# Ledger of designs, part 5: VHH binders against StAR-related lipid transfer protein 4 (Stard4)

Target 1, 199 residues: StAR-related lipid transfer protein 4 (Stard4), of Mus musculus (Mouse) (q99jv5)
Amino acid sequence: ASISTKLQNTLIQYHSIKEDEWRVAKKVKDVTVWRKPSEEFNGYLYKAQGVMDDVVNNVIDHIRPGPWRLDWDRLMTSLDVLEHFEENCCVMRYTTAGQLLNIISPREFVDFSYTVGYEEGLLSCGVSVEWSETRPEFVRGYNHPCGWFCVPLKDSPSQSLLTGYIQTDLRGMIPQSAVDTAMASTLANFYSDLRKGLR
Below, E stands for the ipSAE of ESMFold2; O stands for the ipSAE of OpenDDE; V2 stands for 0.75 times the mean of E and O plus 0.25 times the DockQ between their complexes.

## First folded at step 1 (VHH)

Design D05 (framework vhh_etentamig_d1; at its last look DockQ between E and O 0.04; V2 from the best seeds 0.00; counts 0 for: pae E 11.6 > 2, placed apart)
Fold by OpenDDE, look of step 2:
Structure D05 (fold): chain B 199 residues (1-199), chain A 125 residues (1-125)
Amino acid sequence: as target 1 above (199 residues)
Amino acid sequence: EVQLLESGGGLVQPGGSLRLSCAASGFTFSRYAMSWVRQAPGKGPEWVSGISGSGGSTYYADSVKGRFTISRDNSKNTLYLQMNSLRAEDTAVYYCAKGIYYGSGSWLKSYFDYRGQGTLVTVSS
């Protein structure tokens, strides 16, 4: 309960960061990715934003831990819900495919996940937690407070604005330039894949 | 502290009408969309209706379209549900909830950070 509250508040703070504090990292059709230095680790906090041609519920259903994420997200290779809590929170374990021609080897994440109403939409957020089990085929990554805001467009309730805040420590020995490139591309691809999945 | 308090439930005959109210406190009411959800005995939660923060947009489940009307008075921090042409299948505990979330089942409760204790609506001859 304390984790969920703190997590939510943190993401709300990120969501209030002024526009001039962000720098464009990647701009593609229908999605923009910004970044700023993270306060949580020696890396970047990324902001991604794009309009989704679907209602908030369906968008978030595809993002949050559940049966749908694996159907469309090409980066995610597995997803397991390890524990459920009373407040509809869960601990999930997921793995990612290698990136940049395997310069970035597959990663494993164990995250606390929390989905809650925010304004007229939803916030799905998460943060990595310690987990003792290790698998040698994966490098354990760490997500500092991350999340997705999804709100309906005022003039078009059938569409929604999806805004993500991501700050992932991939760990391992990876050139910073590769990490930066990978993160920006990953977020752009996330939107592309999600849009495809929502069709 | 966020509080939602439902009222107006009761026993009504099929074809009858009932008006539910929800008194909200502990947050800026007008900034948030609100919903009514219901849970019938032995069934999972069902989203019934939603209204935007301003009240400019309203949404309804197919099961209640044309029969139910959601409204709000932001000056009174109150949400309303006018239920007309009530049916036996409308029997449920009705909850006021913060947000607009379509759907039904176990996942519905995951979206609402706050909801009231509910008010029982029984439609029976």
Scores: ipSAE 0.014, ipTM 0.344, lowest interface PAE 6.9, mean pLDDT 88
Fold by ESMFold2, look of step 2:
Structure D05 (fold): chain B 199 residues (1-199), chain A 125 residues (1-125)
Amino acid sequence: as target 1 above (199 residues)
Amino acid sequence: EVQLLESGGGLVQPGGSLRLSCAASGFTFSRYAMSWVRQAPGKGPEWVSGISGSGGSTYYADSVKGRFTISRDNSKNTLYLQMNSLRAEDTAVYYCAKGIYYGSGSWLKSYFDYRGQGTLVTVSS
């Protein structure tokens, strides 16, 4: 199967994991973040869910590679498309700001990105790929299969349910408590910042 | 079939203004973000501005911030670009496009697979 098909199927598998396998990691307003041990690396697979006050296409267009991502996502400091294959897939390079008073130094990721239909909505997913060029101001992290499912709310079609699955290996020498705090906080802030960006 | 028809280009003096329009058909306009992309003679394409499907969020390249305003009328399936304080460097063919991608000129080539004929804007005295 192609990388896009395998990635899509992996995210659909995560989306079918039963509730009793998840543990709550953080709950802020109407956003819940759960986690479970990752099968990809020595770390966690995070799940996040919350309602967006916008239609699926606009929500996903703010998340997938594009000009909107940098305007609302305060953690993301740069985004470049390195290779473009089709409308819905590319290789992108992005960077993140330092976190927790720079205990976590700025990171760089090089990901394959794929956006595709899912039920009445969209799935935008990604996974890191090999890219030999590094830059000394960044630690190269690695995203194992990650993605965002966005579907319309049945009784309120101007709203969407956004569910994310994130498993990021930040790499480097970082205390485990800092990793746990950064991942949970990043996901909660993601929803808050995205909601502001959609206004 | 997606169809995009740009209009409103022309010859203007530096400091002048133009308003571009893009009539869209063949898709549910309000569900999709839209962009303006321009291509100057002999250069690669450059993303100029983008707008969310609802029109609630707008975005601009640094080169046009404060001078250009993107808008849309979802009841008329029409995208607009108000261009003020025009400069010689704004001379280009302007295209509207379904969706939004940020990137280099080589990246934007596949982005143009869904655009129309474009409208020429020439800024000269």
Scores: ipSAE 0.006, ipTM 0.210, lowest interface PAE 11.6, mean pLDDT 83
Fold by ESMFold2-Fast, scan of step 1:
Structure D05 (fold): chain B 199 residues (1-199), chain A 125 residues (1-125)
Amino acid sequence: as target 1 above (199 residues)
Amino acid sequence: EVQLLESGGGLVQPGGSLRLSCAASGFTFSRYAMSWVRQAPGKGPEWVSGISGSGGSTYYADSVKGRFTISRDNSKNTLYLQMNSLRAEDTAVYYCAKGIYYGSGSWLKSYFDYRGQGTLVTVSS
């Protein structure tokens, strides 16, 4: 309960950050990615936003831990639910493909995941937790609070607005420029891949 | 578009061997972890074994360790499970699963609500 409350409140704070605090990092194909220095670690908090041609429930069902995530997400190479507390609350382990010709080798994350109502829509959020078992071919990364807000569009209720906040410490010895390039591209690709997955 | 087609099941004597295959299509096979999951009649799904995309790492449930070997041929988009020293308790429908490296009971049941038919393995005299 306390972890889900703190996580939700943190994401709502991110969602309240003023426009002028964000710097554009990437803008492609109906998605904009911004960033600002993180308050949690020596890296960036990324924000991405774009319109989905689908209703909130279907969009979030494709994002939250579930059977369809790997059908559309090009970065994610495995997804395992390690512990299930409630229908909307679990601990998951996922792995990601190498990036930038393997300058960023495959990563592994273990995250607490929580999905809750937010205004007329949904919020699916997560944060890394400690997990002792490691997979030898992966570097354990760490997600500071992250999540996805999805709300209906006022004048087009069959469409929704998807806003993401991502705050990832990839760990290891990676040049910051490579991290920055990978993060911005990952978020833009997330939208492109999800849009294809919803069709 | 993603298709997984299991084959190789059948009736086998206790102590016997059987090799299962899973033909994958519709995705870049070598990129994803793959697993074998089984479901005995009247029971929930049980994770059996997982393999990384490269084939470099493998993991096994304690119940099959030392008897089963998971492998893959990325040039043929095919996942295999070599089953040796089969026991009556190995009787189940066997499914292959995309993107699962290590499984948990509740999650596996939810995932397999939308799965195909699998391949039946019966260990009986």
Scores: ipSAE 0.189, ipTM 0.595, lowest interface PAE 4.8, mean pLDDT 87
ESMFold2 (binder alone), look of step 2: mean pLDDT 82; pTM 0.851

Design D06 (framework vhh_etentamig_d1)
Fold by ESMFold2-Fast, scan of step 1:
Structure D06 (fold): chain B 199 residues (1-199), chain A 125 residues (1-125)
Amino acid sequence: as target 1 above (199 residues)
Amino acid sequence: EVQLLESGGGLVQPGGSLRLSCAASGFTFSSYAMSWVRQAPGKGPEWVSGIRGSGGSTYYADSVKGRFTISRDNSKNTLYLQMNSLRAEDTAVYYCAKHLGYSYGWRTPYYFDYRGQGTLVTVSS
């Protein structure tokens, strides 16, 4: 329970960071990605934002742990719920495809996940936890606090604003420039894939 | 007020077919994933099938895959379950279930904030 409160408060703090602290990392049609140095590790906290042509509940239901995620997410190759605590709270294990022609080999993450109301919308957030079982085909990565805010778009009842905060330590011996390039592209692809998935 | 009204149940012979319907009201139907859940006499509830809000993705329990088809008509606020090649073990009360706005996962009854009164399906001679 204290972990869910701490995680939620951390994401709300990220959501309150002033505009002048962010630098544009990538801007493509209908999505902007920013970054700033992480306070948690030697890497970056990424922020992405874009409009979804769908309502909050449907958008977040496609993102949170569950059977919908793998329908649209090109990066995520598996998702298993390891422990179920509450309707909106679990520990999940997921895997990701290799990136940049295997310069970044497939990763595995074990995350505490929590979904809660935020203003007129929802917040789905996560943070990696320790898990003893490893699978040799994957490198265990680590997500510092991350999450997705989705709120109704003002004056547009069929649309919502999706804002993500991603703070991933991919671990292993990868050049940081490769990690940073992959992260920005992954976030832009996330929006493109999700938009197609919501059709 | 959220309301789910199931219909289409009845007595059917093994190998037969039946189509269940669920009329939904009181919420924006297309915004929510929907499921069919069944409960056989003396047993706990079993998730049968699910469909996302758009109707684009469908999911099935292994026990019904290849025999049952879930679909929805968002213009009519109606969920369907087409059941083919019915077996005695399919005998149960079938419930239409609305997923929680804040729920995650959907293989447990705890993912649903509302289910209807159910419709009885009996597969027997």
Scores: ipSAE 0.000, ipTM 0.167, lowest interface PAE 13.0, mean pLDDT 84

Design D07 (framework vhh_8ghr_2)
Fold by ESMFold2-Fast, scan of step 1:
Structure D07 (fold): chain B 199 residues (1-199), chain A 125 residues (1-125)
Amino acid sequence: as target 1 above (199 residues)
Amino acid sequence: EVQLVESGGGLVQPGGSLRLSCAASGFTIRSYSYIGWVRRAPGKGEELVARIYPSRGSTSYADSVKGRFTISADISKNTAYLQMNSLRVEDTAVYYCARGYLKYSWGLSSGFDYWGQGTLVTVSS
């Protein structure tokens, strides 16, 4: 409960950061990606935002640890729930594909995940936790507080606005240009893949 | 309206074979993290015997059934199967199909969100 409260409050703080504090990292037709220096580690807090042609519950159900995620997410190669605390609260382990001709080798993450109501919509958020078991084929990465806000559009309630905050320490020795390219592209691809998955 | 309906149970002699089917409706099995087969023998507790992640094709089995049972999924038919070979008297149980996520350290009833009604398998001469 303490962890879920702190995580939720941290994401709400990110969501209240003024527009002028963000710098555009990537802008494609139907999604904008911004970043700013992280206050949690020596890296960036990324923000992405775009419109989904679906209602809040269906969008978040495709994102949160659950049955839909692996069907559409090209980056995520496995997802296992290690501990269930409640319907909306778990610890999960997931893996990601290698990127940029394996300059970024496959990663593994172990995250606490929590989904809660936020205003007229939902927030699904996560943060990495300590987990002693490692798999030798993966590098253990670390997610500082991350999450997805989804709220209905005022004049189009069959559509929703999806805003993500991602703050990932990939660890290892990776060139900064590779990290920048991978993070921005991953967030843009997330939106295009999710849009296809919602069909 | 989520439903899981088991079929294929019955009476079989030791050393025989049966194939159980789990027909899903109200959802697509490809989209779920796992489908599992859980059995309960008369007077005994629950045992998870097999699990499949249909979207990944990965499978796992209880030690008691490894090499004898095979779990599979047919996405086009929205159906999971449990092929049971070299059946033993101790395999006699009601077999349930379940949807959900495996809780590795917290037991069978944690992490399953929908269950079928069960199908009886009796192995007896």
Scores: ipSAE 0.000, ipTM 0.144, lowest interface PAE 15.5, mean pLDDT 83

Design D08 (framework vhh_8ghr_2)
Fold by ESMFold2-Fast, scan of step 1:
Structure D08 (fold): chain B 199 residues (1-199), chain A 125 residues (1-125)
Amino acid sequence: as target 1 above (199 residues)
Amino acid sequence: EVQLVESGGGLVQPGGSLRLSCAASGFTISKYSYIGWVRRAPGKGEELVARIYPYSGSTSYADSVKGRFTISADISKNTAYLQMNSLRVEDTAVYYCARKIGYYSGLRTYAMDYWGQGTLVTVSS
């Protein structure tokens, strides 16, 4: 489909952005988070990268829309499939918990999701689509192209390298400093929570 | 092709135990799916009582059965089980084994990908 091809190509372009365009936003043990101004909206494109002590298929299966995501992801509170096109392709709606003592209230996203092979690994990517039904308990956020690349680690076949690109417009009325703080911390916490979930 | 076959239902006295089995064919239970037990009784509607992700061993239970029921899976036999202890009259229902490959929304009952035929559990003196 046209949307899956464009989305995949956009994520591959992000993966080709040179090191000198990124600035470190947060660095903790076993994960680095960078950002650069987004070309899609008045916000940031975030990049995160770290080593997983597991194989590509198992890592991506915990991330892609599926039965395992809610077992480990403390930010995500629900995940529903609205339309299913193929095994690797759907439209989903998910919700997130409030953050920073509810300065960022719970959000809702409706995303097209697509998982495809990339080199010797996998890419799971998504982008928000328009959806008319809203729920008053949530603010509808918007994900510009986002995704996760996972490839086998060189010389260590039981490990993989996980690289994420996140480009989220939380919308509503939130101080920009709160958005910046939440995004960097959430991305770092994603890695620590996923590592616990893989055990 | 994909099938779920339940067994183990029957008549039991209050306080008794039963073990339900769900034999899967046409897919491997450890592969990106969860197996749930859904019961249906008059006045309650459909209730998802327990679910398991066989790969991770992660389980969850409805409040009505916590501490009494245990869900488990045997990957080598491609079979899931529901061990039902301290049974009560209100546990009387038809119990269905169901599979969802892909996605779920918490511990809510809704359309599943595949269902078994159901097995009747009657708790009566």
Scores: ipSAE 0.000, ipTM 0.173, lowest interface PAE 12.9, mean pLDDT 83

Design D09 (framework vhh_7n9e_1)
Fold by ESMFold2-Fast, scan of step 1:
Structure D09 (fold): chain B 199 residues (1-199), chain A 124 residues (1-124)
Amino acid sequence: as target 1 above (199 residues)
Amino acid sequence: DVQLVESGGGLVQAGGSLRLSCAASGFTFSRYAMYWGRQAPGKGREWVSGISWSGGSTAYASSVKGRFTISRDNAKNTLYLQMNNLKPEDTALYYCAKGLPYSRYILGSEYDYWGQGTQVTVSS
């Protein structure tokens, strides 16, 4: 598919951005979050990286669209697969919980999702697509190209390195400081929640 | 309970064509790299071709490159091998094999499970 190839190539470009172009947004034990201005919209491209105590296949299985995602992800409140395609790709609709005492109200996203091999590991990536139906209880957000790279850790085959690129337009009338706080915290929480979910 | 069932073999004259099928069940077919291998009488197993879980990447043994085409239908849980310009030395039991999840195609040493096979006999 044209969309899957373009999406994969875009994520590989993000993965090739030099270290000195990133600025630390949040650093907690076992995860670092960076950001740089997005080239897609008036916001930021976020990068997060940390070690998982599990193999690539198990890590990505918990992240890609499927019933297991809701078991561990505190932010995601629903996940519906709208269309299936043959090559482990789909269009999905998911919703997220409100944040910061509902200063950021619940969001809804409709994304094309594609999972493919990358080096000795996997890449699970996505991008929002047009979808006409909206639900009044949610604000429709938009994900510019995003994804998760997972590769085996050098000399430690039971561990893997998980690197994410997130580029979300939450839309609506939200103070930028609230967006910045929520994005950095969401990425740190993603790692903490996933680590607990892999047990 | 993983099952792989090959079909489509038979007797064919040199220069002819056959299409083999492998029906998979008991696992999520679309997640796994798949392979075709063969074994001639009195010889060891030989890797013939491999295909990635998505179908985006394929590989072939040098002895069959340009003559054989591997493909898959993830909606039907079926793997195919189109064999053209068959030669007497292609005579063998052909079997499909399951690889590792989310892996690109891999050589025969990476087989996780294989089927019972379908016999292909090419007369001179």
Scores: ipSAE 0.000, ipTM 0.094, lowest interface PAE 19.4, mean pLDDT 83

Design D10 (framework vhh_7ocj_1)
Fold by ESMFold2-Fast, scan of step 1:
Structure D10 (fold): chain B 199 residues (1-199), chain A 123 residues (1-123)
Amino acid sequence: as target 1 above (199 residues)
Amino acid sequence: QVQLVESGGGLVQAGGSLRLSCAASGFTFSSYAMGWYRQAPGKQRELVAAITRGGSTRYGDFVKGRFTISRGNAKNTVYLQMNSLSVEDTAVYYCAAELRYSGWILTSDYDYWGQGTQVTVSS
């Protein structure tokens, strides 16, 4: 309960960071990715934003922990709910595929996840928690506070604006340039893949 | 007209097995997520199992390892194989369809329901 309040407030703080603090990391059609140095670890806080051709509830239902996520997300290879407090609140363990010809080997994360109303839309957020059991085929990564804001567009109510904040410590011995390249591409691919999944 | 028709319920002894079927009509079955819910007397409906159009599955904590959901797109049918049944599994079991084109049933909000089929497990 205190964790959900702290996490929500942290994401709202990220959402309030002024535009001039962000540096463009990648810009492709229909999505822009920015980054700034993280205050949580020796890495970056990434921001991604783009328009979705769907309403808020459908977009967030595809993102939050649940069966829809694995149907479209090319990076995520498994998702298991370890503890279920409510439909909108759980602890989950998920795994990711290797990246950049396995320069980044498959990772595993254990996250607290929480979905809550925000203004006229929704916020789905998460943060890694301590979990003793590990799987030897994966390197345990760590997500500092991360989340997705989705709000409706006034002039086009069948569309929504999706803004994500991602702050992942992949751990292990990976060159920073490889991490930076993978993170920016992963976020751009997230939008492309999600759009195909929403159909 | 969307219709979901459950079958396969009945009375079974503890430790036994049952296979539930749900025949769907009135929509393109292969395009949608399907789920099974249950409601015991005096309790709220709870998710038993769900399966996406792509075949990914989710189970409620109390049935994981004992129940298996599957789908037969050629027959427009979703199945629930229930093994190692206990008295606590006694409930009306409902088939549900999530018709937001490619949905999961993550909450109690759902588009369409069957009439339910009674499963009674005796000691």
Scores: ipSAE 0.000, ipTM 0.145, lowest interface PAE 14.6, mean pLDDT 83

Design E01 (framework vhh_etentamig_d1)
Fold by ESMFold2-Fast, scan of step 1:
Structure E01 (fold): chain B 199 residues (1-199), chain A 127 residues (1-127)
Amino acid sequence: as target 1 above (199 residues)
Amino acid sequence: EVQLLESGGGLVQPGGSLRLSCAASGFTFSSYAMSWVRQAPGKGPEWVSGISGSGGSTYYADSVKGRFTISRDNSKNTLYLQMNSLRAEDTAVYYCAKDTYEVEYSGGSYTLDFDYRGQGTLVTVSS
């Protein structure tokens, strides 16, 4: 199977994980974050879910690699498309700001990205790939399969349900307990920032 | 106006103990997770310990597990860090830090995302 097919199938598998396998990590107004031990590395697979006051296409267009992501995403400091395969498929390099007063120093990721239809909505997903060029100012992190499902809300088609699966190995010398707890806030912040960006 | 005031630092010999305090004001103290963060001379900041708003859950960096104890008194709006078996490597300025979000529910976790920290208190461990 192609990398896009395997990635898509993996995210669909995550989306099919039973409710009882997840533990609530954080719940704030309009966002719930869960986690379970990752099968890919010594860390967690995180799930986040919340309602967006916008249609699927507009929500996903703000998330997928493109001109709008940096306008709203406080964590992401740069995004470069390194290779285009198709309109919905690329390899991108992005960087993230330091976190926790720079306890988590700025990271760099090189991801294969793929956006595809899913049921009545969209799935935008990614996975890190090997890339030899490094920049000294960043620690190279690694995203195991990650993605965002967005589907219309049943009772309100002008709203959508956004569900994310995030599985990031930040690498470097950081206490894993600090990383694990920081991820819940990172996902809540993603929703808050995206909601502001859509307005 | 959020305000955090640390105290209790000082010079102590290796193997000694200190208790740090942080007096908080300007927000609903019990609604926010709190942390201790330290910064050693010439190094970046390091997260040390965290505690949920209720005090029901506590978390520690591996470097301090079994030696440090975080606690809070919500009736006094005060955060504490009891430091035992101190080592030269514990020498740092210690900062009290407030979590960004008022927590609705954390599932036993807290979020380590800080929107404010105090001025710090210096701890020096040497003979």
Scores: ipSAE 0.000, ipTM 0.272, lowest interface PAE 11.1, mean pLDDT 83

Design E02 (framework vhh_7ocj_1)
Fold by ESMFold2-Fast, scan of step 1:
Structure E02 (fold): chain B 199 residues (1-199), chain A 125 residues (1-125)
Amino acid sequence: as target 1 above (199 residues)
Amino acid sequence: QVQLVESGGGLVQAGGSLRLSCAASGFTFSDYAMGWYRQAPGKQRELVAAITSGGSTRYGDFVKGRFTISRGNAKNTVYLQMNSLSVEDTAVYYCAAETYEIYVDSSGEYTYDYWGQGTQVTVSS
């Protein structure tokens, strides 16, 4: 097995976790966010789900590393592709804006990213990798396996169902309540921002 | 720190046997696929054998029937049993973990797999 195969298999396992293992963290119009304790670190695995008024390919093209992401994602402040292996596979470095009046200062992540077919749709997934170069203006965060499943709605061909799994260690000294507030809000905002970006 | 330490290499006569061991630390061994690669002077590294977390195996065509890969999850160790050795098996043998870790080596190259330092196997006739 390769890094891409293990990552894909891990995300499929997350996608098969039973509903009764999740706890609702936030529920707003057209988005539900759940969480459960992570098996990877002392934090949470978050799940978010909602309907997109667009086809699978267009939705995932806006999410995966590429020219579209920074146009709509308010949290992401930069994105550099450090290495391309295939059209669907890369190592990327990205940064995020500070949050909660800078109680959570800007973070930097270096992730392996892989996009692959899943059922009649797509899975775009990632995981942080070790990278020696750090920039002093950012705290290096770490993403345990994460990803986005997007599949077409059976009786509504112009719509798709987007399900995300996010498992981020923000590192540094941050109050637990601040992390919880930021994660739930970030996922809800992801959906509203993406919906605006698709138009 | 992830670390892979190979042992068991050495000089052996053609037709003989060697058992290589690779002791792993710094990660949950049972969750990772493990492999053995080899590199002879002036040649590229090639896959010798691999074993998944579930125990399924894969071998390079040049060693099928002669080599056996196995793992001991309780001891965080992967093994390569090498039988019927030939001069063509002379190489440095590397242990690798197929992992989420990408490392930048001292030359500035990075890899998807963590590698050990290697152990020399020399087969004489």
Scores: ipSAE 0.000, ipTM 0.128, lowest interface PAE 16.8, mean pLDDT 82

Design E03 (framework vhh_8ghr_2)
Fold by ESMFold2-Fast, scan of step 1:
Structure E03 (fold): chain B 199 residues (1-199), chain A 127 residues (1-127)
Amino acid sequence: as target 1 above (199 residues)
Amino acid sequence: EVQLVESGGGLVQPGGSLRLSCAASGFTISDYSYIGWVRRAPGKGEELVARISPESGSTSYADSVKGRFTISADISKNTAYLQMNSLRVEDTAVYYCARDYEVYTESGTYWIEFDYWGQGTLVTVSS
């Protein structure tokens, strides 16, 4: 099967995981972050969910690879589209800032990215791919299947529900407790930063 | 299976030099851990003499060896090294290569844990 079909099916499977399988990792006023052990690697699959005061198309347009992502995303320091494909599909390379006072040094990812309709909303998903060029200033991380579901709220169609699934192997020599602290915080910050970016 | 194998130990005169090697298998040294050299004189406690993060290139040394020992790593060979210069009788010990990592609390305090150890290589400094 094609990489886009497999990736889409994997994210839909994550979205179908029952409530009782998740454990709360962090809860702040406007976003909840959960996690469960990953089936892909020795780490966690994280789930984040919160309400956006905007419509699905505008929310996802700010998340998918494109001109607006770097304007609001504090963690992402660069984004280059390496190859373009049809159907909202590309291979991108992006870099992230150091975290926890550089205990987690800057990372580089090379991801296949695909955006597709899902129910009355959109799914923007990604997975790391092999890429031979490396840059010594970055550690190459690896994203197992990750993505963002955005659907209209039932009782408030000018608002949307944003649900993310993040499954990142940061690699290198990082204590798991530091990874866990960083992942929960960066997901909460993602929502806060995106909300500011939509204004 | 994770395995660390030390080599390069031996007998050397005071003021001499030795280079220890630590060959890793079952993991890549640039991934998931630090590599440290820990020594133990017969019947005494352990001392962490040098540590490297192959990922960042960061190194640290015990005061007792600072300026005399140099730790390095060759990621392509999956091997860490300890270059020991100006050796002293007090450097006589079994030298162990170990994979280590830092464990953090919510307040940011941390401690070092070791999950895998080599079998050790004996360094004897004697006239």
Scores: ipSAE 0.000, ipTM 0.082, lowest interface PAE 19.4, mean pLDDT 80

